# Ledger of designs, part 167: VH-VL binders against Cytochrome c oxidase assembly factor 8 (COA8)

Target 1, 167 residues: Cytochrome c oxidase assembly factor 8 (COA8), of Homo sapiens (Human) (q96il0)
Amino acid sequence: APERGAERRDTAPSGVSRFCPPRKSCHDWIGPPDKYSNLRPVHFYIPENESPLEQKLRKLRQETQEWNQQFWANQNLTFSKEKEEFIHSRLKTKGLGLRTESGQKATLNAEEMADFYKEFLSKNFQKHMYYNRDWYKRNFAITFFMGKVALERIWNKLKQKQKKRSN
Below, E stands for the ipSAE of ESMFold2; O stands for the ipSAE of OpenDDE; V2 stands for 0.75 times the mean of E and O plus 0.25 times the DockQ between their complexes.

## First folded at step 14 (VH-VL)

Design nf6 (from nc3 with light chain Y95W S98E; framework fv_ebronucimab; at its last look DockQ between E and O 0.43; V2 from the best seeds 0.69)
Fold by OpenDDE, look of step 14:
Structure nf6 (fold): chain C 167 residues (1-167), chain A 122 residues (1-122), chain B 111 residues (1-111)
Amino acid sequence: as target 1 above (167 residues)
Amino acid sequence: EVQLVESGGGLVQPGRSLRLSCAASGFTFEDYAMNWVRQAPGKGLEWVSGISWNSGDISYADSVQGRFTISRDNGKNSLYLQMNSLRAEDTALYFCAKDSRFFLGQGHFDVWGQGTMVTVSS
Amino acid sequence: QSELTQPRSVSGSPGQSVTISCTGSSSNIGAGYDVHWYQQHPGKAPKLLISGNSERPSGVPDRFSGSKSGNTASLTISGLQAEDEADYYCQSYDWSLEGWVFGTGTDVTVL
């Protein structure tokens, strides 16, 4: 009896990108696209003398990145699943097998697939609206803190210049 | 030690208002979303409301929408729940719960208070 | 229904394994949101038991494990102990409600 290989249901691993930037790098690194989200993860550099504002900015960016990764990974999985179900359903309705006579996976025509895309987009419209709203909220916060960090850095540079002039 | 302490619970008549407070300590309060969760006597947990770290995102359960108002004062490390038009079904132990994230919907509740009892009875 | 579905009660003998299911919808668990689990003893506040479907916080015994598949999450308690007698709640986020949803709760009894 052939051991039915347990299809490891690819649970989207909490995709900590295994990409390790070089230890000596003082810069943010962009990894390859994630296989589920298709988004390129950023590995944030942590400076030795990170200010509280810089730390908060980094954490906000990191959380937002993780949020984006998770959203798109799940959305892509849902899309793929529903697409496959749609194809199977339509083929069945047509009395067609899942495979062609040549053994290839049977596909639907462009018009039928257009119906799927339209339906999928319509079904997920509200979800995408909420995503967009939340995306703007998060990025606004990040941008605001980028400004704060920039101001802090300017101020610190000015203080250092004053101290050097006084000595 | 990370701690949440709820207060402001009590006995009130239907239609009245009550304000709950939650005092946070032992962590950077302004870095986390905060939530209210309630539990009616002998019942399960019900999420009531959540607020993001900067109050830019606020959400409510349908059961309390339009009646309750969540707010926070990051300078005082405090979370609040203003409850208006109280009903008998609002009778519950109200927990303050810390989110593990800045924003709602991505984290989990890693710290809970002991709760404050709200009883709505004629 | 705005709640995740759990069995009302689960019972087992000491040393046995018990599993609690948590079934959601396409707007929460099925949408790919993580499931979290909480333990609540009588008269106590809930305590985080499992985060992110399967992650155990510090101090949570390894006999507790979480999994997720499709619209259903599961909490397994292996080697059931008397101290495990409690209410257990799953939690997820629902994008359509823009809020957190809890499970109906499961009373675990150790026989």
Scores: ipSAE 0.846, ipTM 0.940, lowest interface PAE 0.6, mean pLDDT 92
Fold by ESMFold2, look of step 14:
Structure nf6 (fold): chain C 167 residues (1-167), chain A 122 residues (1-122), chain B 111 residues (1-111)
Amino acid sequence: as target 1 above (167 residues)
Amino acid sequence: EVQLVESGGGLVQPGRSLRLSCAASGFTFEDYAMNWVRQAPGKGLEWVSGISWNSGDISYADSVQGRFTISRDNGKNSLYLQMNSLRAEDTALYFCAKDSRFFLGQGHFDVWGQGTMVTVSS
Amino acid sequence: QSELTQPRSVSGSPGQSVTISCTGSSSNIGAGYDVHWYQQHPGKAPKLLISGNSERPSGVPDRFSGSKSGNTASLTISGLQAEDEADYYCQSYDWSLEGWVFGTGTDVTVL
């Protein structure tokens, strides 16, 4: 779905992004991409009469979002640091300066950079395998509780209809 | 009051087994990962094992992998550590610790028991 | 198994500030994982002091503060008091071990 931002209404919360969801929203809201992780955070709605199952589902989703945000923020930082270290090392080996004549950071050509990308992917293979495994474990639990919440809501509607017929 | 109470420690000969228990109260046990941490006499803290809220994610320190088994019973609010093939190096005070999260890796240990002593010697 | 390095001991007079370092590796602190700090008085269980690098739980005095930069984290005790004499441990997650690692521990002595 297309990115949608709310108009400014408050001092933006510090941390994830400067977006502040509408105060009267009765729904979860998807904010703009986080500066560090590039993931869009969900801003969760907390209803006044939230059931224990609904609360557990929300907390599972919140924790998983935090986990996912932190993983990709850290991976993006690591990628940037290792990329700069690789470029610096190869420029030094070639006897070149760290800056061009215009003062910009010197870089490597695409063929030279391909070695970095291959090296980075190879070194991070195991970490990403663990991430994928953990992602599925978390999302299986979330999906299971989404089902439990759906059944609870159907059951409550059925009980409410029975009370009205009894009166 | 949030409490963790360990039991099952004792004196045992090398190669034998012990089973530690941790009884939890005062919080929703099934919503949190749990961990075992040990401390040898006069030494620092060493993480031993952790288990996610639903037992779907379990991890062990290299020093105990293959010998120790962590488990939990959410119906009894209890955490367990089965310790097999015990060695002298396993001698320590064993703490039960509540994680702040459902899953391993993102939380911290906000509640600790007082520990149960395991001594492995001839 | 510990992979986080702390000084063996640190001392200070009442009212002084002391800082405890905690140095990790590229698979734990250097990978961006948070650092947590625990205080342990003799004969007692550890107690959480700092979570998430710098957050104080309720009941922890303002004189305790934490920070993290690169592969290192620091715990600072400002206005050192006699009751701060204890062992202090840092902790981080290590993705390559798929587990938690504690620091080697620091004995803080109030002179």
Scores: ipSAE 0.727, ipTM 0.888, lowest interface PAE 0.9, mean pLDDT 87
ESMFold2 (binder alone), look of step 14: mean pLDDT 94; pTM 0.958
ESMFold2, look of step 16: ipSAE 0.723; ipTM 0.885
ESMFold2 (binder alone), look of step 16: mean pLDDT 94; pTM 0.959
OpenDDE, look of step 16: ipSAE 0.844; ipTM 0.940

Design od1 (from ob3 with heavy chain E31S; framework fv_pabinafusp; at its last look DockQ between E and O 0.46; V2 from the best seeds 0.62)
Fold by ESMFold2, look of step 14:
Structure od1 (fold): chain C 167 residues (1-167), chain A 124 residues (1-124), chain B 112 residues (1-112)
Amino acid sequence: as target 1 above (167 residues)
Amino acid sequence: EVQLVQSGAEVKKPGESLKISCKGSGYRFTSYWLGWVRQMPGKGLEWMGDIYPEDSDTTYSEKFKVQVTISADKSISTAYLQWSSLKASDTAMYYCARQGWHYDESGPFGFDYWGQGTLVTVSS
Amino acid sequence: DIVMTQTPLSLSVTPGQPASISCRSSQSLLHSDEKTYLHWYLQKPGQSPQLLIYKVSNRFSGVPDRFSGSGSGTDFTLKISRVEAEDVGVYYCSQSEHIPYTFGQGTKVEIK
């Protein structure tokens, strides 16, 4: 199997949360969480001797990361916006102000908020189903190209030493 | 940029063991054969063998395969040359060198980048 | 083993004059891919070897145009069109077609 650098990480938080490698690195590395998506981006290493197949894999991984970052940034924004709108709408329907007698933001109890969560999940169910389908498709493609790169690297090892003493 | 940095000079007595190192940086360490070359004092160059760090596939010159062990730790981009029992005749400069290649070429270049060398002195 | 024989073993050159070093292998260095795996290195005093020419005639990155290589089969030549003070050192030819890889004896180039 192809060598992966010690700093390669998926979207999950790294086990080395305070690590911040140099801007130039010989390995992929994981940056701090994105402000909007809360996902940690991977910064991909581009080797001097990168084959077209390796480049295709790298670009596919970059595209997938950008797609994933964009989806969750948009979902976080939508959730926050719709939550506030739901609270305001229900308070207005009950004839209540946006703030309590003490001046703090009025809110809804857990039972009342359950309606929001149910409606949000229902409304976004299809969107998350398509996200999951696309996520699996992208990861399958990435895995497939990783296999092709692994085979190419075996071939490259052999051609670098195209002859050995024959028996 | 591509660099091969070797461990420092060694002064040893016959019968002692020794392990010298070669750390690669600025390139994908696991994708290149890395060779060891000996230069005895005032003499020419001798290829000792090489290693492919990805899988530790190792080739030895018949002259050296009984005398030394070539190994690598790809997790730290480092290759090693080691002796279990040094002889006075092992006194020499030892270089590591990367075998160059490009995906768009049919075969390898020669040794395109060399370490600074490790002088090993074995007092009889 | 493939024996690589260099001539001359030493060479004194007036600055600005050309120099030529010959290398002969005991067997052909031509591979089935129609390329020839003969390389030239320079070891300057107190330094590691450095690649000059690979696969007969290809200049390695950063090597001046005054260095050129030629030859085929078993006979190869390194030429320096105008020798400069920085070119002093020992020149080695090497082959990577047959295991074990082997080097010539070296040609010491000095400025007279």
Scores: ipSAE 0.563, ipTM 0.836, lowest interface PAE 1.5, mean pLDDT 86
Fold by OpenDDE, look of step 14:
Structure od1 (fold): chain C 167 residues (1-167), chain A 124 residues (1-124), chain B 112 residues (1-112)
Amino acid sequence: as target 1 above (167 residues)
Amino acid sequence: EVQLVQSGAEVKKPGESLKISCKGSGYRFTSYWLGWVRQMPGKGLEWMGDIYPEDSDTTYSEKFKVQVTISADKSISTAYLQWSSLKASDTAMYYCARQGWHYDESGPFGFDYWGQGTLVTVSS
Amino acid sequence: DIVMTQTPLSLSVTPGQPASISCRSSQSLLHSDEKTYLHWYLQKPGQSPQLLIYKVSNRFSGVPDRFSGSGSGTDFTLKISRVEAEDVGVYYCSQSEHIPYTFGQGTKVEIK
């Protein structure tokens, strides 16, 4: 029985965005779009006086960002690969070469490509549904912790506020 | 590093308006009370008031409440002290100072970081 | 307003000798959280004030161990175990328990 070569799922390299914000910045920074995901990464500011709750929120945001970057990087690679395979397969079926007589890359018409997009969307529908569900769950959690941090900040403000002398 | 940088020395006449600034850096500007402290020539320290830059909540000493306005622009991490009409008696050094705190502590640490001061001279 | 009274107002000390400054508040600085909000500052000649001690006895970061604070309620003391030339300046006690925040008159420390 021929060992079915494990298709090395070309996982997109976890390209840590090389974007480094200015060292003296006390704000979150948005980087340029990632090469694979096309998503702009956020570099989160870490304050010296970060509370455990703020840290938890930051980590949750970072994890969610990484999850989202990885998802779209993989999705884009898969899409590009399948698109190329589809084009090659269709050209072969038509008896056409991969290059035109002018040496240009042979392309399919818009109608043929519409079939690819339809099939791709159909094939990945469940994956997108799970992504959307998990996206909402993560964002809900982030929003919830944002609320908690906001309350903590109010409380911390009040802890610092001194009492007026009751005359 | 936490730094408070104040605007330069001012020489004014009585009746003129003045606004001096204090820019914070190296920390979350919106999460700390910033106070203003007056020091008249050869005298002690007097707390004038403070501001919480996140919501511009401001507290004044009763002595200064009608004399000055404290404000902040959190977008540029800057606090302000303003006079509508200066008096010769306003001649002093003015310091901005951060009220230090930690999330594990029950209250503030006093003024842990200070600006370099702004000398205001009001003379005829 | 809370009146902070320092004694002495001037102190001349020989280098290497100890120094002590007293501060008395007109009211208790003990908060309901069982912390006491008394602080000590040093203003060196021609400089901004700097925090030395916060909440009676806690040294601020970078403050030498020769500085110590003590006290309770209304009576507080700053001690310098061995005065150095760099310790010259005006020392202020301050309270942050009640608005307005108030400072002592200052104690000028000079070297003999």
Scores: ipSAE 0.772, ipTM 0.908, lowest interface PAE 0.6, mean pLDDT 91
ESMFold2 (binder alone), look of step 14: mean pLDDT 92; pTM 0.945

Design od2 (from ob3 with heavy chain F109W; framework fv_pabinafusp; at its last look DockQ between E and O 0.59; V2 from the best seeds 0.65)
Fold by ESMFold2, look of step 14:
Structure od2 (fold): chain C 167 residues (1-167), chain A 124 residues (1-124), chain B 112 residues (1-112)
Amino acid sequence: as target 1 above (167 residues)
Amino acid sequence: EVQLVQSGAEVKKPGESLKISCKGSGYRFTEYWLGWVRQMPGKGLEWMGDIYPEDSDTTYSEKFKVQVTISADKSISTAYLQWSSLKASDTAMYYCARQGWHYDESGPWGFDYWGQGTLVTVSS
Amino acid sequence: DIVMTQTPLSLSVTPGQPASISCRSSQSLLHSDEKTYLHWYLQKPGQSPQLLIYKVSNRFSGVPDRFSGSGSGTDFTLKISRVEAEDVGVYYCSQSEHIPYTFGQGTKVEIK
């Protein structure tokens, strides 16, 4: 029997949108916005001469992208779900149906919807504070390794030029 | 996959100018020296010189330094070999080749990937 | 300039038999990093050269294990344990220790 560790009710699909860069690409590629997170994924180039530092940086960037995509995909689904629940609740309270006379989905006016937005933000305040903290931690680590990789590449250039000139 | 794709064969008359190209793909073009090698008909290989595309640092064999110019356009990952005035003795096959290296210093410091060659024929 | 001298200049080999090519440099190819910058290339008929062996004895990616290199100082050897039809072509030794980089005259290997 399969394990239940992957089952998630009302959770957005995980993962980054799939796109295919040119077959002979030597650069990172930015794809179209993901349907669920509305974020543009990056497809990372893996050079044949990739150092351990370069690999560590690439993996940190990949992990951060996946984490960020999943967070916003989940938040977008939660927002949509709670928005519909709020609208349905308020329409019932007003004695109105879920659809207009023309068959369109019923909605609320701007002032009523403002109450939803305020309520949603207050409910999710703590979650967004933890997200911001983790976002900064991840980006600090990435920036640190970007600096180390930049220095490594300068060093590799200098070593090659010294080898040429020592001949 | 590392590839070096050269421009097509050329038929020229003495005194004409010529610029042939070598486009690199599948690797960080600016981080490798790229060399030019001549092979005269029925003869062996001769190193002409090379270029480091990141800053256009260029080295020439003394034999060729006044005869050709080596250049690169790193924005399109392309190196060039050019003559201002061709001679009949310039008739040869010309190869571009990448000078290999590895971050841990275990790789070759030699030509690990070669272009398909550009045949240049100069006759009048 | 470093002169690279190959022997023999041509070689006819029965399929399945071994072959050996010698390369001699006019100066030591040992660098101050304790590595020797001697390489072997194969140019098959109608093709560009391809790297076989680098820094004396290291096989390049995709090169069959029947190819091996050895030597030190100024004397180097390429060996093919069992020559196959696809091994036909001209073999060059080369050095990348001193500018200008130089190649041997080539050894043409044919099947008889």
Scores: ipSAE 0.623, ipTM 0.851, lowest interface PAE 1.2, mean pLDDT 87
Fold by OpenDDE, look of step 16:
Structure od2 (fold): chain C 167 residues (1-167), chain A 124 residues (1-124), chain B 112 residues (1-112)
Amino acid sequence: as target 1 above (167 residues)
Amino acid sequence: EVQLVQSGAEVKKPGESLKISCKGSGYRFTEYWLGWVRQMPGKGLEWMGDIYPEDSDTTYSEKFKVQVTISADKSISTAYLQWSSLKASDTAMYYCARQGWHYDESGPWGFDYWGQGTLVTVSS
Amino acid sequence: DIVMTQTPLSLSVTPGQPASISCRSSQSLLHSDEKTYLHWYLQKPGQSPQLLIYKVSNRFSGVPDRFSGSGSGTDFTLKISRVEAEDVGVYYCSQSEHIPYTFGQGTKVEIK
C-alpha cells in the first residue's frame, strides 16, 4: 500500500506581529498590515484597574482578531496558490510557456481569469458563509460586552457620586 | 506609571486671573476623580473640590465654590483650577491629586497619587 | 464639616523607637457599605503628600510594613513600629466619608 505522503499543509506561520506599542501608552494601538492576512492588528491597552468584565471584553476582542488574522492569512495563501496553479494549467493547455518572449511572466486574459474567480468563489462559498456567520456572532458578543462595560463604568461613577451626596 | 504633572509656579497681582493645570498620565484619566488641595504656607491641607473628567461632574467645598472653577479637558488628560480674581490670601501651594479606587473595593480610598504642586504667589 | 483632630501635633522620636499618632473625627466615618473612609498621608519636607494608609488599615503600594493603621468609628491610630530617618515629615489623617473632605492639623515627626 503506497504511503500517501501527508501533504504538509503549508499553514501560514502565525506571524505574531512584532509591533510593540510604546511602553507608556494608555491607548490601543493599530499595527501595520500583516503580510499574510493584510489585516492591521490592534494592540489592546491593559489598564491598571481592569475589571473582570473589561478583561473579558479585551480577551474576546483579542480572540476575534486572532481568528480573523488566521482566516484571512489562510484564505489569501489558498487563493494565491490556486490562482498560480490555474494560470500554469491554462498556459500549458494553450501550449504557451510560463514566460513570454520578452521574459515577462505570462498572464491570462481577463476573461480567462474571470473563470478562475467564479470557480474560486463557488468552491469557497460555504467557507465564506460560515465565516460571515461566525463574524457576526463574535461581533455581537463583543458589542454586548461593550455595553456591559459601559454600564459598569456608569455604575462605578454613580457609587462614588452617591457617597458624596449622602451627606 | 501613574503621574500627575502640574503647571509651573505663578506670581500674580491681586485682581488678576489665573488658570493652573494638572496633566494625568499612565492611567485612564476619565475614570478617576481628580481633586485639588490647597496648602497655605506653613499650614495644613484643604480640599477645594474635585472633578470627574469623563463628564466634567464637579464637587466643591463650600469654602471654595465661589472662589475657583475646576474644569477638565479629557482630550488631553488635563484638569484645571481657575481664579477669576486673585487675592493675596490665595497665596499657597496647590496640589492636584487622584482619588484612588478599585473595582473590587468600595471607593474612593483617598488621594493615591499627587502632583508636584503649583506654587501661586499673589503679591501687590 | 467633619473636624479631624490629631494628637500630638509634634513628635520627636529616636531612630528605631516606635511612634504613634492619634486621629479623632467629630463624626463617624463608617459608611453604609461597612467600610471606614479614613486615610493617612505623609508629606516629607519639600515634597507632595503621599498616601500611606487607606481605609484605616490598608497600606498603599510601596509603603513599608513598619506603618500600620487601626481604629474604628471616630478614633484612629497610625503606628510606626521602628521610626527611620526617611519617616521625617508631617503626617495627616483625612476623611473621605463626608463632603467636604477634611484633613487633620498634621503631626510633625522629627528625629531626635
Scores: ipSAE 0.757, ipTM 0.897, lowest interface PAE 0.7, mean pLDDT 91
ESMFold2 (binder alone), look of step 14: mean pLDDT 92; pTM 0.947
OpenDDE, look of step 14: ipSAE 0.754; ipTM 0.894
ESMFold2, look of step 16: ipSAE 0.591; ipTM 0.842
ESMFold2 (binder alone), look of step 16: mean pLDDT 92; pTM 0.946

Design od4 (from ob3 with heavy chain E31S F109W; framework fv_pabinafusp; at its last look DockQ between E and O 0.02; V2 from the best seeds 0.00; counts 0 for: pae E 11.0 > 2, placed apart)
Fold by OpenDDE, look of step 14:
Structure od4 (fold): chain C 167 residues (1-167), chain A 124 residues (1-124), chain B 112 residues (1-112)
Amino acid sequence: as target 1 above (167 residues)
Amino acid sequence: EVQLVQSGAEVKKPGESLKISCKGSGYRFTSYWLGWVRQMPGKGLEWMGDIYPEDSDTTYSEKFKVQVTISADKSISTAYLQWSSLKASDTAMYYCARQGWHYDESGPWGFDYWGQGTLVTVSS
Amino acid sequence: DIVMTQTPLSLSVTPGQPASISCRSSQSLLHSDEKTYLHWYLQKPGQSPQLLIYKVSNRFSGVPDRFSGSGSGTDFTLKISRVEAEDVGVYYCSQSEHIPYTFGQGTKVEIK
């Protein structure tokens, strides 16, 4: 019985962006675009006096970012793979080689590629719908916590503000 | 580490304008009140006023309300104290100081971190 | 304005001996949150003031255990259990209950 070679699912390496913000920075930093997702990672600042609510917001933002990075990394890999397979299949059907007489990579015309994009979008429509739904849910939660943190900050400011002696 | 770094010593004439600075680092600059304290030569400490850098909310001592303007630029974590017209009586050391607080505690801790001071000398 | 009155205005202490500084406010410094907003600062010679004690009895970070604050309402005390050479300077009580914030006159502590 031939040992079915386990297709190593090329899971996009969780490429921890090697971008390290300056240690003394008191701000969030935006890194360069990730190689796989093409999304720019945000490095969140951790203040010394971080409230539990602020911490929760930061963690939620970080988790949402990681979720987005993974989704788009995988989507981009899938897209690239399927695109290449489509091109090869169409060229073969046309009796064309993978390379032109000039040695260049054979390409399909814009109309043929439009068919690929249509098919790809149709095939992935449900996946994108779920992504969008989850994206809205996550962002709604983030926005909600942002509102809470904003209120907390206002309250903290007011607590620090001493009463003017009514002369 | 929390640091407040003030601008250097100033020597001015009466009637001149002056703006001194205090740069905060090592903390969220916008979340703490920053005060200015005057110390005249050989005298005690006098609170002049404070600012909340997030919204530039300012409070002044009545003694200083007309004499000085407190402002902040949160983009560069810097607070300012300025005079439109200096007097000889403005000769003093000026300190910026952070009003400390913690989310687990009620109210401020007083001034927990201080700048190195800016000496302003106003002489004819 | 709240007047902060310190006594004594000068103190000469032998190293290793205790020191005590009193501060009286013209009004109560008790806030509605049941906290008292009295603070103690030390200004060493040629230096900026530094926070020693906040809210009557809380030592600020890095402040030695030999420093203690006590009091209530209008009467407050800073104690140094054993005065060291590094404790030389001017001590100020301050209130942050009412605007304007005010400081005591300062107590100069010197070593004999």
Scores: ipSAE 0.777, ipTM 0.908, lowest interface PAE 0.6, mean pLDDT 91
Fold by ESMFold2, look of step 14:
Structure od4 (fold): chain C 167 residues (1-167), chain A 124 residues (1-124), chain B 112 residues (1-112)
Amino acid sequence: as target 1 above (167 residues)
Amino acid sequence: EVQLVQSGAEVKKPGESLKISCKGSGYRFTSYWLGWVRQMPGKGLEWMGDIYPEDSDTTYSEKFKVQVTISADKSISTAYLQWSSLKASDTAMYYCARQGWHYDESGPWGFDYWGQGTLVTVSS
Amino acid sequence: DIVMTQTPLSLSVTPGQPASISCRSSQSLLHSDEKTYLHWYLQKPGQSPQLLIYKVSNRFSGVPDRFSGSGSGTDFTLKISRVEAEDVGVYYCSQSEHIPYTFGQGTKVEIK
């Protein structure tokens, strides 16, 4: 599930990661990574002449982005919180303090941390399966509406050409 | 601390070329649009255009796009404003300014940090 | 291009008294995200402009609370509740909703 976030990040070239100030003529743009989810949000442009179908598509994309942002924000928070709790619990069991005598935060070695990673993966497996199912469901709906919008735009161009030639 | 340090004042003759610089520090230079603003003697502020240093995407005000070239060298965190042939009417103070932003939209979206300005004087 | 019109172009204020500057845009600065991209800058004598207020009413870091902004659509106001000697300079409104970005003519604030 973190790999999906990383794959999305890895497939977003730096050239498309710019932003522009809000304006009526600006296209959709990609913002910087969100602090909590580590996902780059899309900021959607709303044209003055947006059709009902275009509005439906935009709202589906916005809703899906919000859902995705929320999932990864919660997952990253849970990972960080449970990692800290695991470390604190294991340090307590070993009779060690939370900080070394030099003041640095006490940690566990890689072998000790392996137990945490195994537990975390096991506990969250079903949650990630539900996320994947919902992700595909949402992306199918978005793709379907993208097709409908494309057809609507082609039809509107034909209507405008007919008016122009008849005048 | 965010800083924009511009090159020093210039005295030039009409027809000469000029390239002035703006060096950004204290922030990720490639992550912010950097704009150029002109102030004619005794006049207000005019936006000339901007550049996104990561990919050199540039935008020009229509008034200035034939007159100047905006560029950047991201390896040294420096943006440039350049004339190939100066005119007396180019006499002005030139500022670079960073376009602020924050992913949660809490940031200013305006020009939050400005360079000290570069005075360009073009006279015979 | 969006014309930004400031009123007054000059004002003299007794120290400790309030000041108010109006800014009118030739088009709405309201974006579809329901935010308004109108900003205020101060250029003190011999200095670069500095950001005071962004997106109508938000004070930038380090700006005293005697500065406040308000307005919507095309009509905006910057208020200084108590003018101090350090507030002398030229105030500009600006918009970043439409390219090219534009500034008002400036309002020169002086102490009398």
Scores: ipSAE 0.000, ipTM 0.472, lowest interface PAE 11.0, mean pLDDT 81
ESMFold2 (binder alone), look of step 14: mean pLDDT 91; pTM 0.943

